# Designs tried in a protein design chat: VHH binders against Mitochondrial mRNA pseudouridine synthase RPUSD3 (RPUSD3). Part 10

Target 1, 326 residues: Mitochondrial mRNA pseudouridine synthase RPUSD3 (RPUSD3), of Homo sapiens (Human) (q6p087)
Amino acid sequence: LGVRPVPEDAGFGTEARHQRQPRGSCQRSGPLGDQPFAGLLPKNLSREELVDALRAAVVDRKGPLVTLNKPQGLPVTGKPGELTLFSVLPELSQSLGLREQELQVVRASGKESSGLVLLSSCPQTASRLQKYFTHARRAQRPTATYCAVTDGIPAASEGKIQAALKLEHIDGVNLTVPVKAPSRKDILEGVKKTLSHFRVVATGSGCALVQLQPLTVFSSQLQVHMVLQLCPVLGDHMYSARVGTVLGQRFLLPAENNKPQRQVLDEALLRRLHLTPSQAAQLPLHLHLHRLLLPGTRARDTPVELLAPLPPYFSRTLQCLGLRLQ

## First folded at step 4 (VHH; framework vhh_gefurulimab)

Design d34M (from g19 with A34M T58Y)
Fold by ESMFold2-Fast, scan of step 4:
Structure d34M (fold): chain B 326 residues (1-326), chain A 123 residues (1-123)
Amino acid sequence: as target 1 above (326 residues)
Amino acid sequence: EVQLVESGGGLVKPGGSLRLSCAASGFTFSNYAMAWFRQAPGKEREFVSAISWSGSTYYADSVKGRFTISRDNAKNSLYLQMNSLRAEDTAVYYCAATPGYEDFYSSHEYDYWGQGTLVTVSS
């Protein structure tokens, strides 16, 4: 038989509506204290205050599905007594009028990223959507689009980033490490071949606004993929130090010698961002899950698009650099 | 320190049943998705079953209808009830945990692993 209908493109989707950020110089950040950037969760946040913040972060609610715009720094899961998204789901469910239909996490990004979190009050719907996302990734159909601001401009305007990655325990920290030429034995022992699509949306002041679509799932995949492009994400204090510079030329440092280090930005970039080196060391990770594509009611129906607006610090960074999301 | 300890493996005849247990410590068990994987001699590690923190269950086609995954958050324990066992089910069974996931079927989603328990199905 002939060509089968394709529910979504293998490359970057174009279904998302145009998003515009105002041009111009960045706004004054005010005196920076314990919360250096607007849009971050306060330190020592109470459980009740977190529930209030998450209720205010609801961006969509249709049937059993509740979509949040998660703040940067909030872990999805954690240790006993830790304040996490998962730990407050019962209270969040009650605050949203869901009596015995407690919310479940369908899809969420890690602690350091911001953006879309998909929740369901229906276990069957959650299971169906999790299966959909799994099948889409296996079919190499992108469902998630992240926005990132990078230190440096990728050499290509778009492309694929492929890397074999492993999780390695280095000096008390679990770090994602690239593996060159993985053997069959390496793959059997947990080394995963990973794939992301990237597209440069805009460039300015030596930085780029990049869209990233992961086609595989691995801890810190997008951050490490941008490091492999020699363009680490702004606010990446875990992996950015793996990119070295000699006489203006960038290269990868050996991962075994690199402990996580606070990102250091050059003087020109600090000036553009109106940040001191100390303030830049506290810059939140500029990696935001901006768009999710959900399945339509039927297999050949158009996907449903969910969007999370950029956090205020991210928008400020774009304005400072003269970048806009399109 | 995170630990997963499997138990309940053994020798059983075809058509028999076994119940595997996994005792978890060192993390907030109720916040983790849990899974069973198995590895037969000379084969790759394969997915068997997973259970989310919300109780949603997932099964490999080869075990669906025969195996049942369950959890007890009060006891920090994961279970796999295996019925109608076949010679092809002979493998080392591993307990695995992940704090978040998007692909229950991939071993690479799981951050913590037990040492495994051997299940042998033979006459």
Scores: ipSAE 0.000, ipTM 0.250, lowest interface PAE 12.8, mean pLDDT 81

Design d35G (from g19 with A35G T58Y)
Fold by ESMFold2-Fast, scan of step 4:
Structure d35G (fold): chain B 326 residues (1-326), chain A 123 residues (1-123)
Amino acid sequence: as target 1 above (326 residues)
Amino acid sequence: EVQLVESGGGLVKPGGSLRLSCAASGFTFSNYAAGWFRQAPGKEREFVSAISWSGSTYYADSVKGRFTISRDNAKNSLYLQMNSLRAEDTAVYYCAATPGYEDFYSSHEYDYWGQGTLVTVSS
């Protein structure tokens, strides 16, 4: 079951009442040796092994719609010959018994994120849903809700994050960079004004469990938005280094002077997470597409929600930090 | 301001070829991902092909091996070479462009759209 009816106005204030609250101790030893996190894809997967893993990740099937809980680290698209979700859709379609129509991607979380992927074996259904998402986005009505764990606690319990972002090529890497007061020339050169809603669900051990709803689409938007709040996402090895600290005060560092590097966590947080610095450097990005709102099957039906359970490493992090979904 | 104008549509026989062009103006096209989508009469819009700002290309399974997407940043243009056309390729073809993201196969992620050009494949 991943689909439930929701109220007509399905924003942050309309969440399901009975959310899970795991109550257990965090384990102290690593379950995977050099990579202690359960739920990650094995390294050096074959095409067949990836198809098997994705078939096991199906959380819902309704008519032509197939919903996956995508593991962290799997790219949706990539270079020819790369093993991606897109590249294995023919094999996945056959493994699911689809006759004459192949699955196509309707909506997916990016490579570094885990969570919901919506696929359709019917092109017409896919296009109708994509139209729905476009209209919702233009109406500033959120359809996707991400869960994230942040290093640091946002100053406000909820709000809007607005930032102009550009894609910049720095030392062989394409990075998302914020732009203050973009000019008309900047906009025409590809700078985009981006918007996300955030809500702090719980706080503990200097960290926060945050819900994020993007209302625009831009590469690494949610990671960069949290960096701009001086609260980078746990496992963000691309942008977290842009947050510097002097005498306990946090501030932004320029992208050109602060290249991507493995996230460094303070000693107290490492102790709380039961991780060595080496293990923390391998921490997967704690950004999960948890909820997606779809239109009802009939006009009179209430909208339906799709839910993807948190990956085991994410749930472990929450337990270690004493954070609970409300 | 920002404009995308498709051209090159028309009537063609099954097995024939057609080349669509899309002229971009009012923005720095080279910094944008771009793609082709189509909508058949009475059907929803579907993905055809896309090309990233870095030149990576993607194709819907139904057109793979028959269609080729390309771009010319010096001319602010996007192209779709269509070979071995079938009756089911009959549709209005739209070009679209968007800044700053890599998952460019979904229509809901594109910010700018053209008016479309009709392609009819009929004997």
Scores: ipSAE 0.334, ipTM 0.695, lowest interface PAE 3.3, mean pLDDT 83

Design d58F (from g19 with T58F)
Fold by ESMFold2-Fast, scan of step 4:
Structure d58F (fold): chain B 326 residues (1-326), chain A 123 residues (1-123)
Amino acid sequence: as target 1 above (326 residues)
Amino acid sequence: EVQLVESGGGLVKPGGSLRLSCAASGFTFSNYAAAWFRQAPGKEREFVSAISWSGSTFYADSVKGRFTISRDNAKNSLYLQMNSLRAEDTAVYYCAATPGYEDFYSSHEYDYWGQGTLVTVSS
């Protein structure tokens, strides 16, 4: 929570302020009731209810900068008329007493992920931050760190994931599809080479807690990158079915023939998570924008760290699996 | 509903100048980032310049120091002032807009596109 100075190279070796993760057995009798996972947005929110939820999600306010811990499932941007964070920024700005200048998005997690959203009411401040993030990206220096829980354990404890990706419209849905050895024609048709860094933080019960740092921007990049490692993210109901298993050995199924389907977890994992198959089909995506690295006030200043605590359902999953964020 | 309409293209001699305009309608332009991309015959679409909602400007190395991007939110308009034009600048120039905030250099970030305006630099 909050902002503090960190080393200039704030890769996985940097000490971060981490949310307290108490160890203990998973709650066997924990009521799931009408809200099976704590921390999710209610269904069918009104515009006013969304503004109230976002006001409650403010984790930091420092001058013109407002930081939210965005709930999973809320899109940041979308089509005109769609209820998104972007669409309610005028109302949110008024609710926070910012009448002279409206909040706008500087940086955020995607729709399906939870976590940090950085907003500014000051164009000059936003400009400085946008240039910082752009220069870092072009220099291949990570400024965003996501936390994910994967079904399966990556073969390497850390590394880089490279893939050429395209967006394809399949059965009424836009899906991210990997392309092997993209041709010049493929690049002309919109194929993009993507890169992420990953580090395994902890393992347990056949699952891993992984830190992910995207160095390129592409729809569903982190989910698809973990699928390519044969370790889909828990709650990934779009891409997890692309990983098949025969006699305990995992392999990648052809992406172009795979329709989205609710993630199916094995019996042992369901027991560990204290979930039924129906409840597991409603599991939220366990991908959280946990950390952003911000520039200091001047070039000579040490970068500062901004953190968002894990949502309650995410922390519950970690406790059930015996995993700890370090 | 959403429209971006480019104008100002034409034939100019090397070393000349040209100003492109893009008129936006059907959305709250002031809250969007806007960009110019170009496509030369037989080549892929390439980034030229972008301006965010905050006024941050970004330029391709090939046009830096020669081109200037600007916006007028009161007129819902985007501009590209092109100076010291070269034969290599010959292309169809496209206006693009996005509520996005991540990668202003990538055409994949942009949801709205104009039809394009042709710029020919030739003697």
Scores: ipSAE 0.532, ipTM 0.809, lowest interface PAE 2.4, mean pLDDT 85

Design d58W (from g19 with T58W)
Fold by ESMFold2-Fast, scan of step 4:
Structure d58W (fold): chain B 326 residues (1-326), chain A 123 residues (1-123)
Amino acid sequence: as target 1 above (326 residues)
Amino acid sequence: EVQLVESGGGLVKPGGSLRLSCAASGFTFSNYAAAWFRQAPGKEREFVSAISWSGSTWYADSVKGRFTISRDNAKNSLYLQMNSLRAEDTAVYYCAATPGYEDFYSSHEYDYWGQGTLVTVSS
């Protein structure tokens, strides 16, 4: 199962070497009704069908802890009446045979990302783990490692990305916007200084497989951080258009024109991915919460590693590009 | 400099109502998401309700339909209207705020916290 003991030092370490990448054809099937890519949820999913899909997505069960590999596009929380992970927890709990003990969310990836969701049927265990994550974040110790495929290759093989970010409401949409040289007043007005660590795992066909570890929490932080590296995440239809290209040279477009646009990929990349421009506009975000570090049972125990396998569309993208986790 | 101060806690009978307030100071509250968490005696801290700066709301299943979260940006205040209170609602209630918006129900997402206000529901 996805739980492994790891060395005490939390970092990019050995997690990439604990997973094998699927091998097979990189050619994608044509459009499949409501979903053109394998591994995505149908658009008009019923509550019962969502519960069935989530039950099939369980990657680990140990005591009160249930770990899911969340599909891309599923919101965790939402408006009353919306179909979300949170809204189906009672039904999911029943489907897993829990003794009328309802699952609670401990930690999850956002709607647009895929990957690990940690649930607990014990409220005390949930709160203890939330306390652990809070302490780790305050100590600037990474507990989450994401995998991403970027359009472009970062100039450095590893490093840190720092950016001051704010949430701004533009034309009916909430967008994350960078702020240059934020003042103390800006910080008090909601601008947050954010930090992520990145490491390039593999490169191929003008793309990179990157590991990302957020050390702060902010909406769309990892997507915007990669945009600031001039290497937007594949499938990022919200922020990728902020990166312009002229004769192979990349640059950030002025902030005055930051409207969301479906990602446009160059002809060579479309050929490598076996996608038309129209299909590429439907490409799911290639950002996956791959690894979580949990505390050991005893004070001196080594941290425990939880791993979520990559979704099928993500694995096929890697195969098409010749990229592999070590 | 940054401060969140809860008030309105107290002793209330089952089936009663109580309104909690949280006063924000030292930062521009209107640009932050805010939430209520609670910690029952002998239990760990749990999510109760959250509100975005745009007014979207989220509730834990145990309080949905009974509690209402709201904010007043002109007064830099967050509120929790608690109706049909039960013995199991007894807890210290905490106000929390963050400019981040990824995971409203996890305490680790929140940058600023109040000291808490005790709510006791008993006969």
Scores: ipSAE 0.132, ipTM 0.588, lowest interface PAE 4.9, mean pLDDT 83

Design d61S (from g19 with T58Y D61S)
Fold by ESMFold2-Fast, scan of step 4:
Structure d61S (fold): chain B 326 residues (1-326), chain A 123 residues (1-123)
Amino acid sequence: as target 1 above (326 residues)
Amino acid sequence: EVQLVESGGGLVKPGGSLRLSCAASGFTFSNYAAAWFRQAPGKEREFVSAISWSGSTYYASSVKGRFTISRDNAKNSLYLQMNSLRAEDTAVYYCAATPGYEDFYSSHEYDYWGQGTLVTVSS
């Protein structure tokens, strides 16, 4: 004997099942658990090591198109002798079985962001793509979609961010500065009216996963646009200090009084990310060129999507915060 | 209105030198990033060189060491000094300018364009 009735819902739990919700903690990845920010380029990389890293970063190769998933911190252009995408392009071309001058940069993510770099070994293909991007920009149709993780949650779930921006050289650094009510003279002197679309994909732990689509081209536009929403991008050590907090209320500080400084995260967020303050000061910018729309083979074809997977540190951040890309 | 006008194109022998100029009206180059692009007959437009608004210079690998981009704020002009010219440098050269962007390598990133100046390198 000793037989008891079998419960009707045997195996259907409560708390254990619910504890696996989006608020779950970061998992330790085996040997990488001791290496914060997996996916970053090593410091003092040689020219040959950079070429090898970029070759390994090829995510797609269809005919003349070569697509890279660029690591954060690699500049596209730079000073003579500096290791940049442009500086190693001849060696990269040769490593892919092409002539030195065969690969051309069609479109790329900037130094501080990671993600898609579109290269072409065919000048006709490069030109066709540039014409497509130019036409889309003039039509105010977004072709690039960035993913960002923000400190804070935007008040609206989606919308447009408009700001007049200028570049200013302050204390040896080029900074993007917002301009209120620009005059006609300001516009002629380099102030540009900028536009981005944003959409909140997911929220968790006081943070948001946001999709950003720039419709204008301006240095640090997406970072500054998120600052203007009082939701600076995680790892933004240039502009995050322009967002101040008093008694839990966020407000915008003047650019001229708030020099670039390493981003400071609150204690709750540090615990959620399993980071010390020193590690958070080295957090890479969580801004990733995730998707590009390319023209179809025929004019009537739907656009083709090109995707770059998120870098490991970005995916880790999402997991720690319980954020999902859908 | 913003306007760019290129000049200095012409016929030159291989190994020769030529200096292109781009004159701006309605703005100063010191407040804008500027670039040179070229398009050879029967070929597509390609990046040649750029100068950021802060004065940093960038070159395509095919022209590095031979070409020099510069700005003269007093003359409100952008220049391209072309040395050791090759037959492959034969193209229409275009001046382009835009406010406020540092990675100025792709043609779709520029707001303003000139009409171009022809450079022919022939023996």
Scores: ipSAE 0.543, ipTM 0.788, lowest interface PAE 1.8, mean pLDDT 83

Design d64E (from g19 with T58Y K64E)
Fold by ESMFold2-Fast, scan of step 4:
Structure d64E (fold): chain B 326 residues (1-326), chain A 123 residues (1-123)
Amino acid sequence: as target 1 above (326 residues)
Amino acid sequence: EVQLVESGGGLVKPGGSLRLSCAASGFTFSNYAAAWFRQAPGKEREFVSAISWSGSTYYADSVEGRFTISRDNAKNSLYLQMNSLRAEDTAVYYCAATPGYEDFYSSHEYDYWGQGTLVTVSS
């Protein structure tokens, strides 16, 4: 594109340049022994190498605000000693010339998602932004927009997905499980009513490019919401197996009888993506925090937009499927 | 009804230790993200530490290496072990819990809160 809202914020310019229309050819993935998908974090990174990768992932820097495009697979939080985004914030702060002003996390999504991470070197700014995001959520005004590629095309071009969700320990794994008609006891046991908005941006090859806006916060909400639409996210090796097919008809399998399994794609989709079944089993989750809205200086001012460009593997998938983010 | 009750606060000298406890009742704590926040007089509430339902932890940089958050789901309890306490750790400490929360950092996302316990580090 090259056109953006008059209030300047650099993320949009970077995003527009990276999201060009697919040009018909799709390159094959590399050997299995290496990372086959471009844009993934290398295996066995040192602490210093991670800091270098994150410094290179800065997409915007304005005053105390630093915005990263987090790679898929990097945990935000973890156990002491684990290499995570939070564990390297002191080193990242130093590498960016912030001597005594350490970066704090304002907003970030989970390990499996890629995309925007909003950091601030000013605690007051971080607090103001967190209050803004919370107020917007309670007012049911979306501030975060994710991009996802789904296996299957949602029946409606846009709508709301509502589901009561709980965390349940199933076969040694903690999973997000939908609950029909939750009782008062269910709510007290951690069941939460969740809401997301979705819009189909483009369709092709039996797949859809979908924008997702969560209005509630719950683990794996967007992945499970798309499963409930019978259109699991590409690369969803946790929940996609809950969607079964009999004679071409899709249906939802009961959670108690459905274990996490590497996603299996049909032969036509594998051919379209130029992937083997083993390569598809390593496909990163195609869920990307693409856009965040920040508050303007006045009540009537248009929000400031932050954008994170899609990872190369995501762009490759769009190219193979003939999908375009506009 | 849902209730979180903190205990273990008190007066301690610099370099000392305290263990805060938070007892949850009226709900199944094991499915909740839990966190400790603190508020010094005249200041905004700030994040101290959080623990996910899966046991992943995060600490504010000012307490990293000195404080340890832990949970005991069988006892419906959350703990904060505070070591090497400093005068600037003086605050009312609040226990918070919310279901399924992935962004453990923001105080405004927590649904349930305790009444707070005062920690004073002096002399």
Scores: ipSAE 0.387, ipTM 0.729, lowest interface PAE 2.5, mean pLDDT 83

Design t34M (from g19 with A34M)
Fold by ESMFold2-Fast, scan of step 4:
Structure t34M (fold): chain B 326 residues (1-326), chain A 123 residues (1-123)
Amino acid sequence: as target 1 above (326 residues)
Amino acid sequence: EVQLVESGGGLVKPGGSLRLSCAASGFTFSNYAMAWFRQAPGKEREFVSAISWSGSTTYADSVKGRFTISRDNAKNSLYLQMNSLRAEDTAVYYCAATPGYEDFYSSHEYDYWGQGTLVTVSS
């Protein structure tokens, strides 16, 4: 029962105490959020507020390289006119004193994940690093390590997850769907063979803290790979419904159940997380790009490590479940 | 078989405009991210612009505000509208495709390539 907003005081009603503190909105837009979701961006951020938030999210700055700890839910790219990381790079560059050269994206986690974003003010450096990451991945040498909290514990403590994935438009939603035994024709229709390495770091309360290292690039790969292990990521409101349970046994539901549904957690897990079902339905995806390996300055040098701290909601989840990141 | 066929290249004066087209066949176009790359003589292949399967776009700093990428899934076609052309835009322009790609803009991430179309910006 670790942390909860318990209104058990030997005093006046919760309503009186709740309204007692006039806080105002200050520089923040909109109403204040729930404690379990601390670290999320406000829903209706202005362009200026986003630039301020990103400047505050800088975790490292070394020569032309700028590293951000991207909040969950921030799109990297978008349709024309949308507020995204790419759309504010000119303003971010100005705010960082980089008037001479604009920042460009070297590597970023997707919208729903949080964590490392590597930017460069030098095009040559960006190109060199992008080439390094691609060559390392093709050589099956992982450079990116994600942290995830799963609903369920994988049967193996570590291993490889291999799956052929395709993009499919189902009922107005674009989804990543696994394909069994893809043919050559399937490959030409957009099916890609994907590979991730996983390792269970810690387990508790029916959940696991897992490290994931993708060796291929595909939309929602890590979320779907964990679904295939029957252990969906906490906060995965897109694919978690694919995992069904009958009499304590988990199984993969057919494609007809592949429609996005808000994740439903069992009563025991809700109690451990101190969440109502309604709050759990709003839980951010617990998938964080935690570590990136960059090449050393010389060929003989060991790779340089970049780390992004976990978001507050992620750390809260770990504390509630008794899980520790090593 | 996958085919990407570029067209629309040619000779244009500085400040002029040109529209490149890429006709795609042999794959499910709507499931692929599409991109334009260019290569000038004696230079490495350079990223120009990309559009995701969901319609998200990105541009190299050198072309931002001057070039516009678009796609027509019904016609299996990719376009690049090039305005305010400069001598340094002279290059062979390549159409490229890869499945399920949204986060990477490197030439090393694209699986399929066209043969290219030459754009020459000169007086």
Scores: ipSAE 0.490, ipTM 0.783, lowest interface PAE 2.6, mean pLDDT 83

Design t34MG (from g19 with A34M A35G)
Fold by ESMFold2-Fast, scan of step 4:
Structure t34MG (fold): chain B 326 residues (1-326), chain A 123 residues (1-123)
Amino acid sequence: as target 1 above (326 residues)
Amino acid sequence: EVQLVESGGGLVKPGGSLRLSCAASGFTFSNYAMGWFRQAPGKEREFVSAISWSGSTTYADSVKGRFTISRDNAKNSLYLQMNSLRAEDTAVYYCAATPGYEDFYSSHEYDYWGQGTLVTVSS
């Protein structure tokens, strides 16, 4: 359960005051005060604590399919010994009344994003769903819808974002870098042509709530695609520095000359979010896998919709900016 | 022209070991995620293990602790060390490559595939 208790210093009103409108949409208050944003995984989590958190994050369970709402910051895969979704899968299986080694990952959002994760206790179901997602994507029928909050408002209300992307190791960091006009030789060297659809749902305070539907799979694709629109995602401390501004005009800076650094937000936005620059530097990536469409029971049936509720910090950001998802 | 060639399959008794190899050519191997997938008679093709371009690994729970994936970028080769083999490990094993590393645990995201090598675990 993610319901935050009411702090004493955030409200001490009479019975009549308890019936009033909320105290303040963006006020910060809490007894401990070390958790910067509500909904994040605790630091230095044990294996057992991670399993408990994931069990609590189950949003749907139907037949062999188990659906999680993954917290931001949890890796799906990693090096031996790392705490990842894959590494705790046997314990999670047992905690759900299944045999160890029964659950497998069908689809998961990346480490930095939050949202839907599909698990299956049936290998046939996993394979069928993975095939469905890949085939739909290659046929340009999106099945995944992400929600993101951007710093800046895209010039178009909707459109397609196309970019050739490559993985590069720059100054000790693995980065996704755009490649202009890739050759066949570039493709054989690992450059991939990527495509995403975007739609602006709402705008407010110089920010936008956007829906993103990837039609290709590549590391950090959605973050980089928004950077290419000159509207980096809030909490993007990896790629946001690639967007420069002079006298209100935004432009793209080269990756090799603009290494990753914590995102810097302007004074007006900091004030609207009720954050200091130091707090904004700790802002989690506002990219959430909100909706997945699964195939219906029969080929002619309408797709089944799975939804993951937004994490508390994401909802707070929307409230502060006056943005509505619906 | 991309080519992946598997070798090292064969007949082995339960509890035995085998080492599979995959020789890659026609692309810049070091920039690709590599995976091993298998398909047993009457079953769907399933994920076994994968290694990203940066060396991150993942394993299906059914093989974790028994199989080890590794790569040699200088030799353009992928390996799968299989220990404590069981009858249910009997399958055709496929080597696969993809330029992206996200979802490298899904067989449907891999762009290039080898012809496969048969592993039979039987007494």
Scores: ipSAE 0.434, ipTM 0.751, lowest interface PAE 2.5, mean pLDDT 83

